# Miniprotein binders against b1l550: the designs that were tried, part 30

Target 1, 279 residues: b1l550
Amino acid sequence: MRLPEELLERARDIHSEAPSHRIKLDRVGSFGLKVPVEFKGFLLLAEADVWVSLPEGRRGVDLSRQVEAIYELSNPPKDPFSLCREAAISLLEKLNYADSSGVSIRFDAPLQDGESLKYYGVEISSIASDEIINKIRVEILGMTACPCTAELIRAYKSSEIAATHTQRSLGILEVSTKAEHPDPDKLASIIERAMSSPLRTYTKRPDEGGLVIRSLSNARLAEDVVREMIHLFLEEFGHLPEDTHILAAVRSMESVHMHDIYAERSFSLDEIRKEISSH
Short names: E, the ipSAE of ESMFold2; O, the ipSAE of OpenDDE; V2, 0.75 times the mean of E and O plus 0.25 times the DockQ between their complexes.

## First folded at step 4 (miniprotein)

Design ra20 (at its last look DockQ between E and O 0.01; V2 from the best seeds 0.00; counts 0 for: pae O 12.2 > 1.5, placed apart)
Fold by OpenDDE base, second read of step 5:
Structure ra20 (fold): chain B 279 residues (1-279), chain A 82 residues (1-82)
Amino acid sequence: as target 1 above (279 residues)
Amino acid sequence: DPVEEAKIYFEYAKFLIDMAERKLERGDVEDAAEWYKEALELLEYALEIAIEAGNEELIKEIKEEIERVKKLIEELEKKLKG
């Protein structure tokens, strides 16, 4: 039954009503949307969050317009960077009562690993207001070898190659900048290079031995990995604006313990440059 | 407008179905199944909204599409297990 037009005219727009409590909300939106994106020639299904601010005088957000905004921009599928930026802008245009908007897109990014593919986690975001801030978070697993145990075994057996325990470690780089989103593959590469060795999906026996030897030769604490990530990041992305904010972190899933080791550093490019120059 | 909202989700689901079909054409059965499952979720949500809106025509259309997609998922899952 189509509601009679007369009833629709009489129906209150609940979202436009004054709220019982005049309080501004920072973020109101739809979370867990599915959107197609094109990334490195792959068509991927990504998860997306879209939101806007809500002024104190408005009861609710028009959620349909938010969904429409990202849907319209997702057909045909495009790169997630452009999608984030354009959707954030579109949200402000479509929802004129909002003074800020945001879009976040999450997916597993394919990365070539010899003849196979491995994946790393990506979250791409854009926040629009009087300015646009772009954010990217990359998470990738690597392998670390413990230098402490290696040293103990070396001391005991006087062997040239000291055995040590290895573990999987999750490396995290999060970058927030007014510039364009940094290249996620480059970020993933930085994390992998900061580890004792990368993980491989498929290893032939000789390759496996090589991977282990590499890890042993590059034994690193979680703290070492974070510092190396920062160092490599500065080399690759030092050209970004000085107000660019970075989180570098590692979660090491220790093989000899039931708990994880975690290390992180949050900093701006300006801050870290001053720190390094002071030494 | 709940009807327009339901239509948006319905059209979006159809778009995802089209993408799934393209994956099937390329032989990516697992990926296609995933896209169909996501489309199904959107269809179910669209259906809920359409029911709330009382739009019988839209309800019927969405239900028909749900049944179609469910059958497709079932067929693909059988192929993946076999």
Scores: ipSAE 0.006, ipTM 0.203, lowest interface PAE 10.1, mean pLDDT 85
Fold by ESMFold2, look of step 6:
Parts: sequence; C-alpha cells; structure tokens
Structure ra20 (fold): chain B 279 residues (1-279), chain A 82 residues (1-82)
Amino acid sequence: as target 1 above (279 residues)
Amino acid sequence: DPVEEAKIYFEYAKFLIDMAERKLERGDVEDAAEWYKEALELLEYALEIAIEAGNEELIKEIKEEIERVKKLIEELEKKLKG
C-alpha cells in the first residue's frame, strides 16, 4: 500500500515526543563504531562509542546525528585524542537537548620492541558538559616473578643454575582528569617498570656456567607491583590536578600452582599524598 | 605484515563507503559520489598490497568490492548529469 505524500509529511517525529515515563537517561548512543585514527605515525582502526544524555522530556535521540558527528571528524584520520575530544564537543552542539555527551575510542597502540612492534590496549574517553573530563585506561601484559617461588629455587644446592617461575600478568592504569589525557606510552612504561624483568624457567646452556639470578631483586607480589605503579605514577604525573582519579591494578593471567591473583587501588592525587605523608 | 596492512586499508575503504551511503540517504548525491571515489582509491591501494602479499581470498574480496563501488559511482554520475 502506497501512502499519500501529504500523510508522510504529517508523520510524527517520534524522537521529539515526550515519553510515557519521564525518566532521564545518562547514556544513549551508538556503540562499536569503526573509525580510522592516526597514532604516532600509524594508521589504526579503532572502535568508538558515542552517546549523549537524554532529558526526561524527550523520547529518543537521533542516532544518525551521533554517528555523523564522529564520522565527519574521522576523515582524514587524525590522532585519537583530538578526535575523542572534538567529537564529544560536536555531539553536544548537534544534539542541543542533551546536557552531556561522551565519546570513547579503543585501539591497540604500537610500541617499539627491539626490531619489531608490540601492542598494548588503550581506551580513551572525553565527557563534555559544562566542562570536559578526560579518561584514559592502559592495559599491558607483562611478567612477574613470585618471591616465594624464587626463594624455593634459591634454596636448592645447585644455585649456579637456577630459574624462577614467572606469571603473565596484566597491568592496568586508569586516569580520569580535567587535564589533557596522559601520554599512553608513559603509562605503559610505568606499568612495565613496575613488573619484574623477563626471567627464563630453563637455561639452554648449563655447561657454560650458572645463571645470574636477578629474580629476588625483581621478584614482586602483585600487591607490590600495584604499589610500585603508584610510586612511579606520582613521580611522572604528580603535577596533574589534585582531584585527578587513578586506578592501578594487576591481574594474574596464568596460575601454575595457585588461584589467579588480583590487586587494585583507586585514589585521587590529594588522597594518596595525605596517605604517604602519614608514613 | 602486508596482509594486515591490506586489511586495514580495506576496512578504511568500507568506512568511507558507509559514510557515502549515509550522505546518499540524506540526498547528498554529489558528496556521496565523491566519498565513493575516495573509497575506490583506497580499495585499489589495498588490492595492490594484497596482491604483493599473495593472499588469494583477500584479493577476491577486494576485487568484488571494487566492482560494486565502480557500478555505484557510474549510477550516481548518470543521475548527476540528468
């Protein structure tokens, strides 16, 4: 059945109607968009989420406008931090009924690893309202050495050839601040420096002499890795606004003899400084 | 990795195609045609890389998309000339 043109012109705009239940929504948007970005000279395919708040008096959002806001800014590709912030501002301008907007962008960041590249996880967001809040989460896989395992290996008589068991661990730093997003490479570096150095569980040339064991100086409990992350973060980023909020965490990826381990600390910069000054 | 590089440019071209389709839905025929043409350039670049990598399946997928986009461009250009 073909409808008359004048009837189609009278069709209601469902999105601008009042809803049956007048309840504000915090995040309404399009999630899982694929956008190109340029990060430190690399063209990457990132995943983005865009959203706005929806006031109690409006039934829905125009999702096409949301997608348009980030897509128009994504060609040509540009750095993901500028894209994130500019798209959040554009959303608030284009969807003027919203009192806040947000954009998240997720990508695997390249990091030089000798002659090759390795990657670590990055998720950034910008939330716009009467101010801009920037958030960054960095996740990077590393290795930790258990002090208990290292002590057992040291106790064996053949100390000239020894190894310690390492666990693959995921280190996490998350920062929420009114300042610009911290450099993800610096956050990744903090996580890696907090972890133990790579250790071998087996040497391939026992006839060449013993293995110099560094595991005791580098062996750390997951709890101490988190503490070291916090210490290193404060050295590098202690200048950020006092109300900057941080999450530092470590999660075990593999367990040989034990349950998985997780350690976490959330804090603001002013909170942690008071804690440390109390000794 | 050349295979991964070709896939990235293939996906970037698909992003431009999706945007062109959105512009066409709004009646922006000239703008849509321009975005399809840019997507075609990226598809041809991705094909070059895929051929150098010798990835037979990726080559086939990219070639199919190139033909589809070329047809769309021709249809839109005829519509613009009247």
Scores: ipSAE 0.013, ipTM 0.555, lowest interface PAE 7.4, mean pLDDT 79
Fold by ESMFold2-Fast, scan of step 4:
Structure ra20 (fold): chain B 279 residues (1-279), chain A 82 residues (1-82)
Amino acid sequence: as target 1 above (279 residues)
Amino acid sequence: DPVEEAKIYFEYAKFLIDMAERKLERGDVEDAAEWYKEALELLEYALEIAIEAGNEELIKEIKEEIERVKKLIEELEKKLKG
């Protein structure tokens, strides 16, 4: 059954009508869109959020134009960084009432681990207004080992028991910059190198013993891992603009405690360089 | 325009179907099944808009794709169990 033309005509105009209350909204859009992307030779299904600002005098946004912008830029599949930046810009062009736009794209990134793959979490965004700000967050699981217990066991010369307990730890690096998104594989590498040991795909039983031994020889507190991540980040990405903001964090899933241990540091490149040089 | 809105979502759903087909061709059966399910969600949404818009031809096309995708998902789920 067709609706009367009068109802269809009124429905078309609803978004341009005055709202019940003249209040600006910061983000209005389509959230949870499933978007095919091409990442380093892999076809992945990412999840995207797209939004624009809504002025106080307009009742609603044109959601279908947001979906159209994503579709047009996604077919054929693009790398998620280009898609993110181009879509944010396209939204401002398509929705002329908006002062700002944003796109976030989330996916699990494959990382080659010998003959197997492992996965780490990636979330990127681009927010467009008078300028464009690019943000990337990488999360990857690794292993840490307690140095306090290791020292206690060394003091008592016990060779019959593991030198310390090990636990899974989630490393997090988040970067916000006016430059292009940093390579997530490089961010993942920084996190893994800062930990006691990376997690493996467990395709071979002998690899488990090696992983434990590596962790025990490189025992680190969550606090140690965060400091090392910052150090390695500065070596790799110190060339980024001075106003680049970074979050480095570790969440350790402690096997001998009822709670997780968490350590973090947020900083700008300008701030951290001055701090490191002070002592 | 509700007709244009329905067409946008229908085209997006068909794009996801094409991508699911590529995953299937690569032997990624489990991923293909999930991608077809996501496409089905978009097809159902496009159908609701098309019905509201009263476009009989578009309603028919979307319904045909829904039935085709449902059958594909069922076959892939049987393959994953077997």
Scores: ipSAE 0.498, ipTM 0.846, lowest interface PAE 2.4, mean pLDDT 84
ESMFold2 (binder alone), look of step 6: mean pLDDT 86; pTM 0.819
OpenDDE base, look of step 6: ipSAE 0.000; ipTM 0.173

Design ra21
Fold by OpenDDE base, second read of step 5:
Structure ra21 (fold): chain B 279 residues (1-279), chain A 82 residues (1-82)
Amino acid sequence: as target 1 above (279 residues)
Amino acid sequence: DPVEEAKIYFEYAKFLIDMAEFLLEKGDVEDAAEWYKEALELLEYALEIAIEAGNEELIKEIKEEIERVKKLIEELEKKLKG
């Protein structure tokens, strides 16, 4: 059914109208889009959020143009880092009334684990304005062993080797920088190395036991894990700009308790360097 | 060191046993039985390592604990069926 030309001429562009209240909005866009990306040789279906700022004099955003911008860049599929940056820039070009744009892409990243694959969570973002800020968030599960319980058991049983309970812990690293996105595999590796031991997708009994032994030999508080994450991050990524912002966090899912333990530190590279140098 | 490895598994098994006993005291028989079964598996693995290491004293200790835990599991299973 072709709408009569007369009806189309009478239809007002609602999005371009003046709003009832002249207020600027920071982010208006489409969330939960599905886009293909290529990551480490894998074709993955990722979730994407796209948005732009909206000036006070415009009622709404052209959402269709936002979706078009990211989809045009997604065919053929490309790496999520380039997609994120290019889409953010394209949004500003296509929506000239916006002074800022943003793109976030989320997926489970495959990581080789012996002969199998395990996965960690990744969110890649870029925000474009007068400058481009790149953000990456990595989440991966590991294993921690409680040193406090170990000491109690040691004291009670007078054994040379202290046993302790183990639990799964979620490690989080979030990095915001004017540089290129940090390598998510390296970030995941930092988190795993900061834990008592990594998790494995498939373990035989001996392998499982090995993980337990490793955990017991490297018992760490959630606080210890966060500090270790920061330390390892500085060793690997100390070359990033000084204004780079980092969030390091751990959520420990306690096996003995119904509640989780959480620890975090937010900092800039400049700030943390000054802190360390002062000691 | 295989002896040290066996000891680690043995001590971890003992920890699980302690937790099982605690659960029993709380009246959670089903969960206690599961923890004892897990402990038993670790004890059996510890025993294999201890045998490979040739540590007779450790072998004896682990075997005694295995027998104790097996009896406990049997008793708990009877309670759960009854």
Scores: ipSAE 0.000, ipTM 0.194, lowest interface PAE 12.5, mean pLDDT 83
Fold by ESMFold2-Fast, scan of step 4:
Structure ra21 (fold): chain B 279 residues (1-279), chain A 82 residues (1-82)
Amino acid sequence: as target 1 above (279 residues)
Amino acid sequence: DPVEEAKIYFEYAKFLIDMAEFLLEKGDVEDAAEWYKEALELLEYALEIAIEAGNEELIKEIKEEIERVKKLIEELEKKLKG
């Protein structure tokens, strides 16, 4: 049964009505959308969150317009960075009551590991208002080895390669900038180079021994890894705007303890340069 | 407009189906199955909205796609468990 047009014309858009309380909301939108993206030659199914600000005088947002914006920009699939940025801008154009918009996209990024692929975590966002702020977070597993136990065993056994415990460690780099998103493969590379050794998708026993020996020869505390990550980041990305904000962190899943070890540092490029130059 | 909402989700689901078909043609059976499953969730949501809108033609079209996708997922899962 079709409703009379007079009734439909009198039926107001509930979303455009005044709310019960005149309170502005920062983020309202569609979360958990599955979107095709093209990343480094791979077709991946990413997960996206899209949102806009909601003014104090408006009851709700038009969710279907948000989904439509993502769909139009995802067909055909494009790189997730362009999708993220373009979708944030498109949302502000389509939903004129909003003063800001945002898009986050997360996926597991493939990385070549011999004849196989390994994966690391990527989450990016773009938040649009009078300017665009781009954020990226990269997480990748590696290996660390305890230098304290290694030195104790080395002294005791007069061995050049000391037995010690090794553990999986999660390295994290997060960057927030007014410039374009940094290349996640470069961020992943920084994390892996800061570790005692990378993890492999598959290792035969001789290769497994080689990774352990490499880790023992390059034993590092979580604190050492964070400092090295920051050093390598500054070498690769020191050209970013001075107000670029970085988080560098390591979570070490200690094999001999019931708890993890965690080390982190947050900084702006301006802040860290002043610190490094001070005595 | 619930009819326009249902159409948006239906078109999005069909887009994911097209991409899943592309992956299947490449031999990526496991990934294709996951994409079809995500498309199925969008089709079911589009159907819910179409039923509320009372659009009989759209309801039939979406139901036909749901049945098609369900059978394809079952076939792909049988291949993967082989």
Scores: ipSAE 0.344, ipTM 0.781, lowest interface PAE 3.6, mean pLDDT 84

Design ra22
Fold by ESMFold2-Fast, scan of step 4:
Structure ra22 (fold): chain B 279 residues (1-279), chain A 82 residues (1-82)
Amino acid sequence: as target 1 above (279 residues)
Amino acid sequence: DPVEEAKIYFEYAKFLIDMAEWLLEKGDVEKAAEWYKEALELLEYALEIAIEAGNEELIKEIKEEIERVKKLIEELEKKLKG
């Protein structure tokens, strides 16, 4: 049965009513929205989450106003960084009961790989309150070669050239800063350079041999890769504000084990500089 | 207002449809099919809201667009199968 218009009109007010319990909520919003973005000449369909804080005295948020905010800013498609920042600000302005707002945008970023393209994962966020904090997470697969097995084989065969198992490893760099989002292509480059070798979407037999030989000559532990990622990050992005926070991590999908190896370090720029300078 | 809410989702869906059409013109059949499917989800949600709001004109318009998009998805999937 269809409800009378006056009953439907009154029902719309439930969001402004007092809740059953006077508890503040940190994040309430629309998750999994599909948003067109323009990234370095590519039109991509990204996935977005938008949210605001909800005060203890209000029952719900205006979800349609959140969708309207992201839609208005995404038409026509723009770069995901500007979209993220502008949408977070817009949400806070449109939903005046909120103390903070946030937007996260996820997509697979294309990266030129010879005559083909490969993809790496990007998630960017902007969180707005009395200031704006920008976050970016980049994940890219590469190759690592085990130095322990290489040393065992070298000792056994008395050979100059080590042989060892290789495996896919997932490199992760996450940056949280009051400055603009770092360029994800540069973050992806840092991760790939820290690994034994990058992965290719397609290789000819000679190229495949070369990639394997490079990885074998550059055998690295997950711990080695994390330390190298941090070193390279500081060379490229050491100019960011001192309170910038970084997470560097590697998950190695070990080809000869039933489990993965994981290594991680989180730090602020001021913390890591003090640590390095004290040694 | 539930009518305005339904209209917002409907406009968003039409935006994704326009983008899918652009991708199709560029020859990216697989991506176009993906975007049409996402648009279809938004159209179906807009329809639910429009039905609750009782706006017959909007209901009819959204239903027509849903049927058109469903047909397009079927044709594109058939083309991708070869």
Scores: ipSAE 0.240, ipTM 0.718, lowest interface PAE 4.7, mean pLDDT 83
Fold by OpenDDE base, second read of step 5:
Structure ra22 (fold): chain B 279 residues (1-279), chain A 82 residues (1-82)
Amino acid sequence: as target 1 above (279 residues)
Amino acid sequence: DPVEEAKIYFEYAKFLIDMAEWLLEKGDVEKAAEWYKEALELLEYALEIAIEAGNEELIKEIKEEIERVKKLIEELEKKLKG
């Protein structure tokens, strides 16, 4: 039964009706959409969230237009940075009642690890209003070695190289800036360099030994890793606007304990520069 | 418009299917299977919307595509297990 055109129009009008409570909403949209993106020559299927603000006088958002906006821009597949920015802008254009929009795209990014590929998590976002704010979150696993245990064992065995327990640790860098999105590979590299050693997907026995040796030589607490991440970030990305906001964090998954160790610092570039200069 | 919404998802699913086919041509069977599965989810969602909208023609088209994609997934999964 074809719904009479009149009924379809009525259904469309529901979203434009006045709500029972005149309250503005910050974010209304579709979450978990699948979109193809091209990243470093790879065609990837990413998850996307799209949203807009809803004024107090409008009951609902036209969700179909949101999906249309991201779809139109996803064919042909493009880089996720451009997709994110362009989609955020397009949403504001298509949904005239919105004063802000946002897009978030998530995928596992391939990273070359010798002859193999490893992956790290990426979330790219753009928020559009009177200005555009770009956000990127990178998560990558690495390895940390405990300096405390190493020192205890060294003292006990009188060996030059003290064995210590190694832990898998998740490093996180989140950057929000009015500039272009920072390079996720560079961010991932910063995290890996801040840890005792990177994780490798495939290690030959000699390579495993090398990783262990490197980890032992660079024994770091979770706190040390975060500080090192910040330091390396400032060296690489210190040219970003001063109002750029950064979250640096580490979650260390201990094999010995049922709980994880977590450390973080949130800061602006201006704030952290002042802090460092004061010492 | 529910019909337009269903069409958007349907066309988008078709796009993903095209990409999956391209991946197959490149020899990436595993990734192609993943994309077909995602396309299938979108088709199923499109079907739900189309049913709600009462568009018989669109329902038929989506159902036919669902059956096609399901068969493709089954074939690919057999290849991956063999």
Scores: ipSAE 0.038, ipTM 0.417, lowest interface PAE 4.3, mean pLDDT 83

Design ra23
Fold by ESMFold2-Fast, scan of step 4:
Formats: C-alpha cells, sequence, structure tokens
Structure ra23 (fold): chain B 279 residues (1-279), chain A 82 residues (1-82)
C-alpha cells in the first residue's frame, strides 16, 4: 500500500527548507548502490556511492534524483571510468545548489593468470567542481619473504638459497590526478613486480615450488617493496601532470608475528622528482 | 563462473525494478512499464544461465521474481490501454 499522489503533492518540500543549523555538509548522498559495469570484456557487479555538497541554507538533498541519474547512465552497462566521470558531472548539473559532486565505484577486477583468473581490488572516484579530479586505488595480494631470517639461515646452513618465512602482503597504489584514471591492470602489475613473487589462483606442485623459490631468492622488506613500487610507478606514469598525488603502501601480514607491518609514502610527482634529483 | 554471471544479471534486473518503482512513485506509468519490461528480459536471461549452471535455489528465486514482474506489467498495461 502506497500513499496517493495527491497527498504527496500537498506535503511540505522538506529538502528545500532552512535547516536547524546553518552548517555546510561536504558529502550527502546515496551510498552502497549496486551497479553493473563492463570492465575489459567482463560484466561485473560494482558498488557505487554518489554524493553532492549541501549548502548551509538547504535542509536536504534530492536522493531519488541521484539514484535515478546513476541508474540511467549504467543502462546498458558501461566501463566504470566513463560511468564515474559522467555521473559526477550529471549530478552537479542536475543539483544546481551543490558546489561539488562525487562518485566512487568499487569492484573486484579479474586479471588473467595463465588459463585461470585472479582478482584484485579497484576503487575509482571522480569529484567534480570547477575541475574534475580522478582517483584510483588498486590493492593486490602478493608474497614477501623476510631477508633477515634468510641471512640467519644462510649463515647457519651455508646454503646458496636461504630458507626464511614467507607471508601474504597487500600492495596498495592510489593515484589522484586531473588526467584520466590510470589503467588499473598496469597499477596491479607494478605492485606484483615490486613483491618477492605474485600469488596464483591455481598452481600445480612444481609451480608452487617455483613461486616459493622465487620469493626466497627475492626476499624484500615492506620498505623495499614500497620503494620499488614508487620506482616502477615513475617509469610507467611519470608523464602525468606534476600535481598528481600518489600513495604507495604495503601491509605485510607477518606469519611469525601476531601483528602486521605497514610501510607507506605519499607524494606529488613534483615533490618526488625534486627529492630524487637532489642526489 | 556461470552462477556468478546469473547472479550479476539477476541483480541488474533488480536495479531496473527499482527504477520502475521510482517512475511509478512519480506517476509515470508508461516509463514504469518500460523499465519493468527491460527487467523481465534480464530476469529471463539470468534464468537461462542459472538453469545451465544447475543452481536450483537461484532458479527458484528468479522464477518467483519473473512471475511477480509479469503480473505488474499486465496490471500497468491494462491501465495504459483502458
Amino acid sequence: as target 1 above (279 residues)
Amino acid sequence: DPVEEAKIYFEYAKFLIDMAEIRLEKGDVERAAEWYKRALELLEYALEIAIEAGNEELIKEIKEEIERVKKLIEELEKKLKG
């Protein structure tokens, strides 16, 4: 049972009323929407957040118009980057009281892994105002091996390949730019190449042995992985605008500790170039 | 994974049902009927994939939703032509 339309026409327009307190809100919107997207030939179910800024003199946002806008743009499913940018622009145009709008889209991206698929996390956003800022965050699991324990065992056993503990490590690259979103597959590749070895979805025992040996032969601290990620990022994406901001981070889920090890660096391209060139 | 694919199309159909309900709330019966019909197409496709995948619980859920949406379309079509 729904209320007659006649009653709705006679109701107060709550959203356009003055609020109890004249305070601006930065983000007001619909969060946790399920939207279909097409990513590199795959149909995926993504999760989206849409929002606008709310001025101090307005009580509320038209949430139904926000939901309608993104659904209209998602049918038929399109690539998540175009959807993100187009929805942010559309929201700002349709809700003229807002100073800014934003859209975030999250999904697990398939990545070809031999004859199988593995998945990595992607979150993209576009924030529209007088300019558009595009953000992307990529998270992928890899393997690291402890160089400290490796050296101890090498000294003890006089082995050419040192035994050590290995652990799953989460690599993170986040990029904020006025340019188009960087290709997430390339960001995921940078993270995996910086690790001791990548993880696989399916492997046979001989292949498992090879990954472990690779990891042991390429032992790296979380700090080493972050520095390598930055180096590889600059080689691939150093052409982006100089005010592009990057976060590179690693969270190592230490197999011999009850806690994780975390290392990160945030920087702009301008900042890191000056730092490196000072040597 | 065909089960995963069927679930994606099923969720997509639900989004279109939400759009139809928004149109109906605003008194736009014609657009609501259009959105429900598009949702029905996706539900039927999801059902095809679910049957091939052999997931009985998913097949049952999709069939129940197809029946519900078909009845809604018939009711709205009668209002538009009557």
Scores: ipSAE 0.000, ipTM 0.353, lowest interface PAE 12.1, mean pLDDT 81

Design ra24
Fold by ESMFold2-Fast, scan of step 4:
Structure ra24 (fold): chain B 279 residues (1-279), chain A 82 residues (1-82)
Amino acid sequence: as target 1 above (279 residues)
Amino acid sequence: DPVEEAKIYFEYAKFLIDMAEILLEKGDVEKAAERYKKALELLEYALEIAIEAGNEELIKEIKEEIERVKKLIEELEKKLKG
């Protein structure tokens, strides 16, 4: 024990005292906790943030109860989605002064790439109040090739073989829903299929040439990639509630510029269906 | 990557050590002892991997934590027995 029980009994409960200024705080908690998770047969070390709202009349939150809540649910390691949802609910149950709680969990997800593995970024959260909102963000690198430069070179050289610049592009899909978190592997697949070509973890020189040639044959603007991601998302996840919110974005790290190109679209399922149906 | 694998088990052990400390604050000495013992198993496994990987800094950190946890287990077991 850090402190004798008699000393703890005599100490004031600072957290329950009135603050110097009666101001509500939106998020107070423990950030950057390292927690083990089980993801599709892999034991991974994830980073977690846990928080609750703090009412204007209360000086502080019980941080030890927050850490205990997520740690109890993390042993044995479980899938990060169940951990996220269950921990957010547990926080509200344990800290009755809070009107909302949240948990975010971040990890690099393994994805099979031939005989090797590649990794993509996953961040999930669950925010609990009178309802639960689940959010997932997937980021994965791919390749894009410029169709404008390809067409100009084709016209100039009278060639059917396109030549253009290629670049790494980061594809982003973020989903906020009252339903369960979408499968991140399916979100990653949507992003990769929308790109000119996926990136490989390990390639030999001849395979690199093939990757570039495939990208050149499937040249796409950042704007084209975002539209394709939305189309593919609706085919896979159109069953989600109408008030589900999605962000589809791509950041192209342009090889011929000192800056990046960025394209995005935010929408609800209700909004995008009406838009597409009107055309 | 064996260095990354060793770090994962080392962090998992630290997680269990933090749980044991919370259990001690709550007065649950028996469960705290169980968590420290599990942490020790994970630390020993992490040390094995770190040695194979040849990471001297990580080996040193894990060894220091093993000695600390062993002493805590001995103290708690003595308290539980009498």
Scores: ipSAE 0.000, ipTM 0.319, lowest interface PAE 13.5, mean pLDDT 81

Design ra25
Fold by ESMFold2-Fast, scan of step 4:
Structure ra25 (fold): chain B 279 residues (1-279), chain A 82 residues (1-82)
Amino acid sequence: as target 1 above (279 residues)
Amino acid sequence: DPVEEAKIYFEYAKFLIDMAEILLEKGDVEDAAEFYKYALERLEYALEIAIEAGNEELIKEIKEEIERVKKLIEELEKKLKG
């Protein structure tokens, strides 16, 4: 149905009105938008959230301007990092009342695995104000093998390689920085190298045996994996600004338990360097 | 400007249709159907704004595209189920 022009002209601009309570809101926007992106030669359908801060004296946000900002930058599809940063900046330009803006984009990233592909999770964000803060979270599955059970069986059998239980473990690296977004493929590589072994999309039985033997020879606690991820991260990305904040975590889906084990560490580059140098 | 806003959503819908066509050429029928559905949502929104703005030519163009896209979605969903 079309409304008469007279009614539209006389309608209140409710977004510009004073709110019921003079309270600032941190994030108001459009969440769950579908946006095409091009990632390393792949055309992917990503999910995006966009938001702005809302001052205490304004009732609502102009949502149409948020959609316009994303639309203008999504055609043609571009890399999600440029889209994220440029859309956050565009939101501040279009919505003058906002002190800050943000964009988050989520997708499953393809990774070459022999003659097949495997996928890992990526979420990137850019938050714009007087500076831009870039955030990236990478999640990828790998395999861990329990060293405690391995040691018991080794002692019993007097073997150099002990049998133990193996399980899928989810590795997580999250980075927040004033620099450009880190390369997610490098973050995924760090996670996989910290694990007992990576997972494969397709294996033949002899190759599957090799994967299991590798895991058993490289048994690691979730705590070991987190420490190794931090060590490898510092080797690859230690050049980032000192106020860069990192979260390293592992969730192990223990095959012998009804529950998971979880280990994490959150830190800034400045904090971790002082901690390491104090020893 | 409501007319300009309607045109923006109409162009966005056309972009999504182009993406669906590329996916169809690649044999990706499920994703193509999804992109046509995204296009339809933007076309319907563009139509609401165009009606409010009273632009009869734009209303006609958008309605024609809505009808075309709805038929494409129905055909693809039939193929996916049968």
Scores: ipSAE 0.000, ipTM 0.152, lowest interface PAE 22.1, mean pLDDT 81

